# Ledger of designs, part 3: VHH binders against p91247

Target 1, 277 residues: p91247
Amino acid sequence: MAVDMIVEPKWVVQNFGNIRILDASWTFKPKADVAEYKAKYYNKFGVGMNELKNPEYLAEHINGAAHFNFDIAYYPSEDERFTLYTPEEFSSYVKRLGVFNGDHLVIYGRGKDGGMAAASRAYWTFRYYGYTTVSVLNGGIEAFKLAQGVVQSDSKAEGIRCKDAIHFPIGEVCAAKGFKKKTDCDQAFAAKGIKVGDTVVISCGIGLSASAICLAAARSGIVAKLYNGGVHELAYKAPQHLNMRVTLLLHAITVLRCTYIHFTFLYAIVIKIERIV
Short names: E, the ipSAE of ESMFold2; O, the ipSAE of OpenDDE; V2, 0.75 times the mean of E and O plus 0.25 times the DockQ between their complexes.

## First folded at step 1 (VHH)

Design c10m (framework vhh_7mjh_2; at its last look DockQ between E and O 0.01; V2 from the best seeds 0.00; counts 0 for: pae E 19.4 > 2, grease 27.4 > 24.2, placed apart)
Fold by ESMFold2, look of step 2:
Structure c10m (fold): chain B 277 residues (1-277), chain A 125 residues (1-125)
Amino acid sequence: as target 1 above (277 residues)
Amino acid sequence: EVQLVESGGGLVQPGGSLRLSCAASGFTFSSYAMSWVRQAPGKGLEWIGRIYTSGSTSYNPSLKSLVTISRDNSKNTLYLQMNSLRAEDTATYYCARGEYVLIDYGSGEYYFDYWGQGTTVTVSS
């Protein structure tokens, strides 16, 4: 329940799996037109998240961090740049970032002074709404990198939405004796809405089932790309794109893989390549 | 629609016992292997065990002495009996439906296609 207000980079590295990290980076820009913002973005958090991207966050952020974007989390009014939403509206936004009750949140910034001003504002915003298990990372992403913390780029992940993921068991293209006939596999792909000429990303626990599905897809005329990291790494690196049921299923496969390796060759997630609009 | 609903969680003292239930609907329960999985706060998922259609069971070796999985096909219900509970057993417990897929000669895998919402077990004085 009680957590430290400020945490050090080495502590964050050591506790990486036990915390939820938010990037509070904000890039200076002129105040948006109040009427235009209200018409397009006010209380329309999905639209804001799709259109109000921060290039610094996309280029580099602490691995697993969602972006707490000041241009979305607040709205401009005639007298204020960062006007607070109602608690119910704010809750709707932060749920989209994967923030749920009970998480230990760690918020960080970037740039000169370690981004402490932006991180601190986000910290007090959470406190204002009654969320008290929250900390600020001392020194921001710069100090985190000096402590050899892992960072990532989100540019490729922007084009993938979890709701478009297709569950594809290896049994759709394989039987006990090997691959099914091409015509059977063609029909299996079609039944899942995957057509000749589609481009797909295929992933599974350690990549073995996905490799077989990639070969079958190529034989069926589907442009298949293998995600090298498997289902575990996709869920870890892009959790904001997965719904809770799919996330738990992916994590259960990971647990089975760690305990019983032969139980992890089960299925692939097939994702058609689309831009999120 | 396939549904799995866990129940029986709650507060239990160390050394105590607890039985969790999973009510299944929307499919032929007796035709599927069923599993239990748990997640302690801030940790990854941990597989507990599986019961096959034959009634045979397979367990995580680290938990084998502490748990028993059973099923009642007449009531479409999966059970997890836990004994000698410790603080480290505090977690959310999920039931999951599995399907067996053959990969190589005589070799196969189970995968989970449906999960329950989970029931929380807290072990403390």
Scores: ipSAE 0.000, ipTM 0.088, lowest interface PAE 19.4, mean pLDDT 72
Fold by ESMFold2-Fast, scan of step 1:
Structure c10m (fold): chain B 277 residues (1-277), chain A 125 residues (1-125)
Amino acid sequence: as target 1 above (277 residues)
Amino acid sequence: EVQLVESGGGLVQPGGSLRLSCAASGFTFSSYAMSWVRQAPGKGLEWIGRIYTSGSTSYNPSLKSLVTISRDNSKNTLYLQMNSLRAEDTATYYCARGEYVLIDYGSGEYYFDYWGQGTTVTVSS
């Protein structure tokens, strides 16, 4: 329920697997032309996240941290650099950062005064929009490194958390003569913790196994989305609002350890889509 | 060579008005946001306001009713109009290329790469 407003580096290191971390670092850039920004980036968060990369975040960030980028989370108006989006628009952005209901969100900065100004701004922005389980990392990334915290480079940690990657052999739903009975498939999914109403993304190295498993999941009442190298996407019973989650998850599948490692013709990887804010 | 040269300072009576100018050279003036900053004797820097390339302005809330910033891109000149001057407005006034960005609603950082020499305004005697 309640979390501390300020958390210490040693606590963050000890609780690393139980928190969602955001890097709130901001690097000065000349103010964008308002009309040009609105045409390219306003309320187009996927485009912004691809094109408006922050150099300090890319060079170094806390392992697993997504970037809460001020040049995306806020928009420039004629009068101000950091103008607030509506709650609905803001929610659309933070969903792309992998922020979930009930996650203990920890925000940090870097540089002068441990980046406390930037981290605190992001903290109060989340509180303004109704997110209550949020903390600031005291002393920023510098203090975190002194506490033996792990950092990384590049953008691989950006986006969706890969929490429940399930190795799912095609033999769980298929036999020599085709698909197994629905009741057998229902049991196979249940044994892996997948239930009616769940949403899953199914992927494999070649796409053949994933296609069959996706069809079996759909028959079992599971909302299944197929990913096959970006060439073809197939979705069943998925609302339009899940497109952003699926897009970021597909990006994460390429870069996270729970995907693309030791793919064989006999495997598919099934990733559950967590409920999001 | 980038140069910013302030002018228009001097002695002013309380309640008076004064307009400061900043002549810019050595860069494409119309492509940069410009700011005014002041420093009273024995005090730190105080941001006055900025003007964007569009002509849109933003001011320190504590000074907003007292000052107006404008620019003339054809003359490469930045202006600061000050009205209702008080003794506490005595300071050296600096023209700067760039802006002061409020990060946490109360404090910010100066993103200035060039400063002028300053011009002194004395309000009193």
Scores: ipSAE 0.040, ipTM 0.547, lowest interface PAE 7.4, mean pLDDT 76
Fold by OpenDDE, look of step 2:
Structure c10m (fold): chain B 277 residues (1-277), chain A 125 residues (1-125)
Amino acid sequence: as target 1 above (277 residues)
Amino acid sequence: EVQLVESGGGLVQPGGSLRLSCAASGFTFSSYAMSWVRQAPGKGLEWIGRIYTSGSTSYNPSLKSLVTISRDNSKNTLYLQMNSLRAEDTATYYCARGEYVLIDYGSGEYYFDYWGQGTTVTVSS
């Protein structure tokens, strides 16, 4: 059965016993060394789960929620920060999270924009691997708490620009408490000349904010495709789409071992695709 | 002007090997990821693989065991080594610049900004 892409906290509470909840909280950190990660953690999910714990998740999470940890669910490669495992490998990881076939997955995040970037990234990932009953908890853990009388505050940052791309801040589709209404999102897309029937590619710094925009676009009936990774990967795969300043910055970041990764790329670029192979 | 020119195609027997080349000009070759794509007669386009600026490669899983992609930046040339060729490998082979890995909900796709004219490979006894 088709499930709603975005579910409200009240609904989650009402259906708590019939869903599998995943915490997709992720704290930004520099890209791990590719060789080191490969040696220590690649397809060694047990080791990863023991050694790569998230303090935020440990401090607080929804009862019964497993941590969908981006540091484990993906692996770093030469050009990509969040490289996708094979379906078989990913399945192995998912099983360790206590997810069974047929489960309705409800994924949440925390922090800025209600954690919608991370939650949507996880949503996208599960959908990529063929999971069909997946939803994002609107507003994340804070909204969930608020539904029970608890409130927490968020912070703001800005992202990378590309040539001939539509700049689309995540704030157009998300607010502090999660996703904006569908109608508001529809208006936001329309204002940028994006409409139903268009096929768009969306990217951002590392693929998080873009994921949220992709999910919002999908909800609005727009064909939105996520560039796996982000602008960093584009520097290697299609640098012609980046302005020179951004390209140079990315190279500098690479040389400086990602010391400047804290550029919170909070806005995504949207590219209309004319031809897909 | 960006130009990509494939060469090396021709007739080859089943089980044979072939090396295709793509000569690039009009841009800084070393700064771009490059891909090979093929189209069999009456079929759609099929992505073969890519090589990034780092030299790292990615391949179509169905073809991984049969193909190797390499590049020589000093010559502005992309290569496709094919081994153990089969009749099913008959196609026009294209080199392409600037791949996007596009992932939809449940599917992956590719986008390229420039293509060569193609070189035809025919595998026949």
Scores: ipSAE 0.006, ipTM 0.252, lowest interface PAE 9.8, mean pLDDT 81
ESMFold2 (binder alone), look of step 2: mean pLDDT 80; pTM 0.789

Design c10r (framework vhh_rezetamig_d1)
Fold by ESMFold2-Fast, scan of step 1:
Structure c10r (fold): chain B 277 residues (1-277), chain A 127 residues (1-127)
Amino acid sequence: as target 1 above (277 residues)
Amino acid sequence: QLQLQESGPGLVKPSETLSLTCTVSGGSISSSSYYWGWIRQPPGKGLEWIGHIYYSGSTYYNPSLENRVTISVDTSKNQFSLKLSSVTAADTAVYYCARGEYVLIDYGSGEYYFDYRGQGTLVTVSS
């Protein structure tokens, strides 16, 4: 599929749930010492993401955007500030940002000239590595806010990959008078491809079914994260779905990185997490 | 047009270091799009990947061999080399140098494909 190289703020707001957004903000600083950088950070992206946080990104970024940090995505060499990693190394970094082949990637910047220089550099970097469905947000975060886009000041959605959503009925773990035996619950999770040691996000519109399933999963040795969802959360993650209504017998479900809308009174959505950062 | 040619001793004594060089002609080794590596085939067995290097110097080694393997690149000579230390009779094989490409399937998952290979050089480890 073809995508426009430059997308407008109104288009991004309209298509918010159908794109992956990266913040390419970079703050000028003196070039790092090459030997020191290589010892600490070269091809050690987990360390870099923990220690080289960008204050502007942390203070404000487009809701759900991961930070494509130039201090991590590139490394300093003797004559170059932004030396390119090998394709294998680069793919290791971007998977930690929750970027997948086939995503429509939208990159933005901030500040002078809407951050177009930084956003454009990131754009050409992705094109260099073969990613073709990538766009630059015209005017950056400033223009996005003027178009009534929503922003946040944390990185909760960063680095989490949503796997196929699993419909999990509460009746798989509960009977008329309480939880089923552990062995029956173990079998129910195994039948859905969930095993001891897996990490899952469990979500329900008001948390009731999800809470029960989360407790059953914990008893089975599954690392379960309960994610609060609802109409208010949906408003920030997927504004285009605001026309959906929740009733006492139906619950809307919203998940961290991806938006999934499912209406039910008797089950939750389970997302198997891979590549947690 | 692109040609790869292995060179090095055909006989190595047990416990010594095997050293092979690959000379690339008809193309430049200086590209971030390609890896340059070594593959071997012991008698009666399948191909075994040894490791590869990018012109930047980044290396990837077979875990079963990584404590004994060093691959290096010399862009000025358009060559790359293999050193395999502490050899035994089990290291007797035809050794091939190869060029390949890492193809992304997902931005955290990919596969290795090689498109050019040398003729191979037989290395016998024997007293």
Scores: ipSAE 0.000, ipTM 0.259, lowest interface PAE 14.3, mean pLDDT 73

Design d01m (framework vhh_7mjh_2)
Fold by ESMFold2-Fast, scan of step 1:
Structure d01m (fold): chain B 277 residues (1-277), chain A 126 residues (1-126)
Amino acid sequence: as target 1 above (277 residues)
Amino acid sequence: EVQLVESGGGLVQPGGSLRLSCAASGFTFSSYAMSWVRQAPGKGLEWIGRIYTSGSTSYNPSLKSLVTISRDNSKNTLYLQMNSLRAEDTATYYCAKGSDEAARLYWELYQGFDYWGQGTTVTVSS
């Protein structure tokens, strides 16, 4: 329950799959016009996340980190640049960053002094709103890289969340003579909470069952992405992302916070993805 | 003491390109982040971008596709490459030196820079 206020890069590397990481980088820019900002972005976090992308974060961030963007988390008012939202509004924003109650949140910055000023501001903001399991990464992204931490350049990491893995037997969509009727497959997906228009990633140990389920999902109008390597390949390439708090790499879509993913040879794993931007 | 001298401005046609230079002296150039800032006639200052000592860059999102900042530490020179110039890019362009005192502690452009050049004027017209 209790966490250190300041955590070291080596500790973060070792505990990567057990923490939620936020990049608190902010670049100097002129204060936005108050009226214009309020018309376009005030309490419209999806719009802000899409349009107010930070170039330093896009160029480089810790693998799996979402951007806690000061231009979104705060709003400009007549009297100050970084005005605080209500707890309800703030909660709406941080949910989009994949922050859940009880998560150990680790915030970092970059640049001079390891970005401690920006990271500390974000830290005290979370504490102000009642989040107690929050730490600052000592030395920022620079120190993290020196400790052999993994960084990426991928804007698609922002605002992506995953839901619990769905165990999906091939027998739900196949019978002795091939695929079941479309209506039967539609019903099987619906029974698991998967509907037309949803985006899912399908994986299994060797790809066999996943391939059939992916084809059935596509026929049902579900946007299905096949992870060809399966869970075994993910474990080999990124073992630090496979524990009870899993952070998954999905090509251009980097980082989902998922609860434990378990595979057996009789089941495929289906991950439902929501892009919140 | 510290001097920043911009050059390379002038008249250019819409769609053209320009490369601006900033010659630095009086300090250890390689130890400081450097920035470009512009001011269009009758408007306020607009931040263009920054290059850190590592060579990493940050840009104003509205200008990122149009500009590239680079540096040559052996020549103590900062560069701004500008492409696809529009009439709206007509401005005086300033080179600015980052402050050791500012680091990440200041939130205003003013407080982030301890020295500015005199500027070089770019006019985009037919």
Scores: ipSAE 0.000, ipTM 0.084, lowest interface PAE 20.1, mean pLDDT 71

Design d01q (framework vhh_6qgx_2)
Fold by ESMFold2-Fast, scan of step 1:
Structure d01q (fold): chain B 277 residues (1-277), chain A 127 residues (1-127)
Amino acid sequence: as target 1 above (277 residues)
Amino acid sequence: QVQLVESGGGLVQAGGSLRLSCAASGFTFSSYAMAWFRRAPGKEREFVAAISGSGGSTFYTDSVKGRFTISRDHAKNTVSLQMNSLRPEDTAVYYCAKGSDEAARLYWELYQGFDYWGQGTRVTVSA
């Protein structure tokens, strides 16, 4: 009944039907206000699971994996970000994830260092509560995909690839007397690889930079959508906002690519979509 | 209650120096790593420097190595950031944070394990 502390991607693929898989991905955010968190989420796991969804998990996770969400499994206190619940409260949460006594749990992470830090924290948390048949997936979801493991998506982000980041100062489209001439703005967008007919999504929470850039882009014939959501939400809801105009060629397969464009001052994120065949 | 209070910011000419201080209370100071982060206008918060609970290990982002020095004083429960050869690019609000030694060594690039952000102290470097 003893299990290895660390299991390899090939082993997980071969034993998929005999294990319960948990995604331990956690996205950094500032520590929540203790009183506000306690009022909304403390020991209210159904509410937490509905409202505190993780964008990385929604976009891509190992097929059948439940999300062990640190923003739900732990609570913030004055002294700690990840304060531990009582065993009874913890058990209530993990049963909602389909974790029962006797399950062989395999926990994985993603991103930097294969998410081993997050996966290991979850591993030791389960061990603290008396779960003994727990393993960490070596190398995370990235290594699992390289081993040809099956992943799924709970969002329409599937088929969209975003990887490039470009700095775009607002001063390239605005001057003291307002917007620069259309020809100057056209040149500024062209210099960043944005052209007439392109679709861009602009996200910003700082000042009016996103609105000004969106207006300048629209004047240049660029299909610009203003989105006030966070960077994480853009990655996973991108298909709703980026809406490429593609002729439906039922016999043709196309790959969509998007490029992030960042502004160094008066920060905004501009995402461009390209059709790749 | 954990409290972190930053001070020492101000306006300085390029090439000048500033010393930032963070006064910590409400926890066993020597048991935790301390870090400095900064947020430049229009940018997200980025790591600057960290020091282990013992003070034996220090970590710096590449852009400040050789120019900034982090230190701590257990008797005064303070962590300090000595900033030399300041550049306009160092203009930001600087924040003090508390974390584990693992956070200082393994998670600093991800902000993992650092919390208790104060109001920050503003540093403006003019050309």
Scores: ipSAE 0.000, ipTM 0.140, lowest interface PAE 18.9, mean pLDDT 72

Design d02b (framework vhh_h_nbbcii10_fgla)
Fold by ESMFold2-Fast, scan of step 1:
Structure d02b (fold): chain B 277 residues (1-277), chain A 130 residues (1-130)
Amino acid sequence: as target 1 above (277 residues)
Amino acid sequence: QVQLVESGGGLVQPGGSLRLSCAASGFTFSSYDSYALGWFRQAPGQGLEAVAAISGSGGSTYYADSVKGRFTISRDNSKNTLYLQMNSLRAEDTAVYYCAAESGYDAERLWYLLSEYDYWGQGTLVTVSS
């Protein structure tokens, strides 16, 4: 479980699926009025995340990176700009960013000196709260782009992330003339670790893609159940058509492991069920 | 093998034109295989930027403000080929251009998101310089 304190851009590109990336970019602004901040944002992280969006992060960030926003992660006090929350409150904030114990966190910045000052501050803040598997991306987003790392310009459509869910495009099982041959569909499922006899729950934003994938899975001998509510609804509301034990397991997975979701109507999220509680 | 291969890049003078092609192999361009197809670019020292996208039927197209009115995206599903006609090229258009394929019904809202695209080409360099 030991990680390097500083990781290089090429290493991050190579390990992209195995790390949680945080953008620590911060734009200087005058210190907020303490009373106004406390009334609006203190320990109200959902409100802060909705209202205190950072323009540089929104314009460009490493693909999948959440924003560790200094205007939210810290609060202004009478004599201090970046006052630390309690461990309980800090944990509440970073869980909203998709950060859990055991994740290898990679923090980066941007701008002057690759944003190393901001990234380092975030690094030591995580270490202060007991996170040990944390690294800083050397050279920031600029060095990452030079290493041909993937960046995106807008996180507007992102919400809940599912760590153990399989992202399954409809194009893996459908072609212009309908469903692909059974052997091609079998191969597509096998490539994702899904085999004959497995039980899977298939979900997408509108149910159209999930319906086709569910039918292809059934033809391949996979026990597939369609979940019409999507991953967002799984976190908060059980759909009536799922049995309660499966729904409870999915709810646990979405609550404990899913904090970030990309919403697309031609993709389904497939959850493989090995046991139920 | 599933792959996208770009062609048509090169050196061109400001005000010139280029037509990029993206040939797909290993899958078919249909409304269900690849509902949205797009072009992205990465300028030197910059991040990947969405340029244009087109729906499966070709019924809807989307463009970044920086290229709107100058670039035209089109597709030929019978040839499994995506095109980007680039007119009135500017120095700012200098970039590596990537084609990408997405299995998404909601191109209108999501066409600019990198993570929504399943398959990516290896890129073709376009240099606009006098």
Scores: ipSAE 0.000, ipTM 0.100, lowest interface PAE 21.6, mean pLDDT 71

Design d02v (framework vhh_vobarilizumab_d1)
Fold by ESMFold2-Fast, scan of step 1:
Structure d02v (fold): chain B 277 residues (1-277), chain A 126 residues (1-126)
Amino acid sequence: as target 1 above (277 residues)
Amino acid sequence: EVQLVESGGGLVQPGGSLRLSCAASGFTFSSYAMAWYRQAPGKGRELVAGISSGGSTSYADSVKGRFTISRDNAKNTLYLQMNSLRPEDTAVYYCAAESGYDAERLWYLLSEYDYWGQGTLVTVSS
């Protein structure tokens, strides 16, 4: 699976549900004090993502895009403004952005020259770490808006994305007139590695798509658990069940990274429960 | 700046009890999931107990029924009540606050903790 290095705005609009979009916008500021930055933010990506928010990204970004923030993805050193982390540390950061192996990444910028300088830097950073399915959006967010692309404001998350979670669009099981045929739904689950007898946990930020996917899964003979109230509801309603399932999930997952990302209400997260001997 | 300061560790005999406290500052404590981790000599760091922003709790099998995690949002303080202590409970205990956006979902299974305290040593002597 080769992908084009540069993709056009219309292509991105048409393929919106099949790509992971990153905003590489960076606002120039004086170089941070090296010792102060290292004490507070070095390899502390959750702290950085919470405290080093970018005003341009917050004001406007492509719907569903996470921010690949240069003030977090790199660290200042005595010799350089943007020093590279180890592959393991970089992987930890980008998994928090909802980026996993096999995703087709589309990176964009904004402003002068469509933000191509910033987007290209992010592109080559991913390539440096061995990520091959990555593209740059030609012309940035400005060209995307001109092509009738949807943008949003504020960094409000509407769901989660995890390393071993299956992102399941409602369109895989529903059409304009309701649920697809059972055989079509069976095939959609099979295409994601889910089969009769499997046990899955289904969750989403809004709850709408997750409930439909849960019903389609049950019809296909998949043991599906829907938790519409988030972590609090999950732990409260099934604490005895979670004790065993938590152990199984933790054993199955060497390092599981999750982050909240902006979803359309058309998406749900599916986690397949696997037994580790 | 986010700060977490643990206290209450010490030397205790097997069968004894200790109450650990974690004083939090620099963030809206009531909105964050909190956890206690421990690291025994020569071992990796492991989750002991977690508590969501809404008060739901989770425990490692090794401490279930003996330890109780709780929070006081008015005092911005996290607690771990440790009863029936055993030599294998000997470890440095760390307070942790979740990282990430509105991390109320799946924090028991999948949450990452970037805000850590300095730790407090608990020694259970033979």
Scores: ipSAE 0.000, ipTM 0.125, lowest interface PAE 18.7, mean pLDDT 72

Design d03m (framework vhh_7mjh_2)
Fold by ESMFold2-Fast, scan of step 1:
Structure d03m (fold): chain B 277 residues (1-277), chain A 126 residues (1-126)
Amino acid sequence: as target 1 above (277 residues)
Amino acid sequence: EVQLVESGGGLVQPGGSLRLSCAASGFTFSSYAMSWVRQAPGKGLEWIGRIYTSGSTSYNPSLKSLVTISRDNSKNTLYLQMNSLRAEDTATYYCAKDTSEAYEAWQLLYSGFDYWGQGTTVTVSS
């Protein structure tokens, strides 16, 4: 499994569904107090991700890119600004960014010299931890935009960034004392375009809501399948087709990962599977 | 740009009925769940119920026998029908744009609402 160390913007646009993109932007600031940082953020990646937001990343990043934040990925020590975590701790952080072994990672930066210094530092950090399929995007986000790449801004609550997925809250089929009447559940599925005889794949953050929705779907005559990856990863079929629904055609099947975004409440993602002729 | 405007509040005698309306603008009303929340004088917020995009409803069990929530997507309007009103139902009533994915009232109040209306006051007295 070999990948180019440096990839061009056009290649990234053409391979968008088959790569995991990381934004390595970092803003210079005075070194944090070591004791204060360790008390608040050391090996507490959820806290760091919530509190140490990067304004440039939030304002603009490549569509679907997660932020590999130097203020989180490294910690300050008395002798060093960017001290490396253990492999286990580093793995815990990057899994929160949707990075798993075997992914082709593409890292980019922004600003002076296309952010190549920051992107290169992140590249060598991943190589140090044993990730072999890693590339740097030549010219950063600026070059990507010139190549007609899509960028986005984060201005609202976290969610799942998946195409053609239906957000299905457990409250559509459950009330405080259990399942709603079959007729109410039937109407809830119908309102989302799901009908008797359809096949759907159901996934959620922790598995609980997906199980209940799957049972309600089965009662309504819908063929429902649970996806074990939860909201951390969803599998799509035929991702090259914009706004197309998931297909069962084995010869055209490929896997597109969705960026996991932290949700605080129970929900499920429902993907309707349709056979293309 | 997003606006929610409640109306229909006022003075009602015990045992009476009242229908509140919420006029929505600045977003695709039919694409979002909507909730009603109330606050009695000197008390905290109390979630009343929610209506999903499908028209399905979920209510606070303590209030289910007293209220009905409905919507008219052609008018971008949310409704709250209240029956058998008691003095304890005296409160300011708010409609809220709901992105909630849970049926638990506490979660809805903390993470489910991105916009609230100005409120309309209902006073139940003899």
Scores: ipSAE 0.000, ipTM 0.236, lowest interface PAE 17.5, mean pLDDT 73

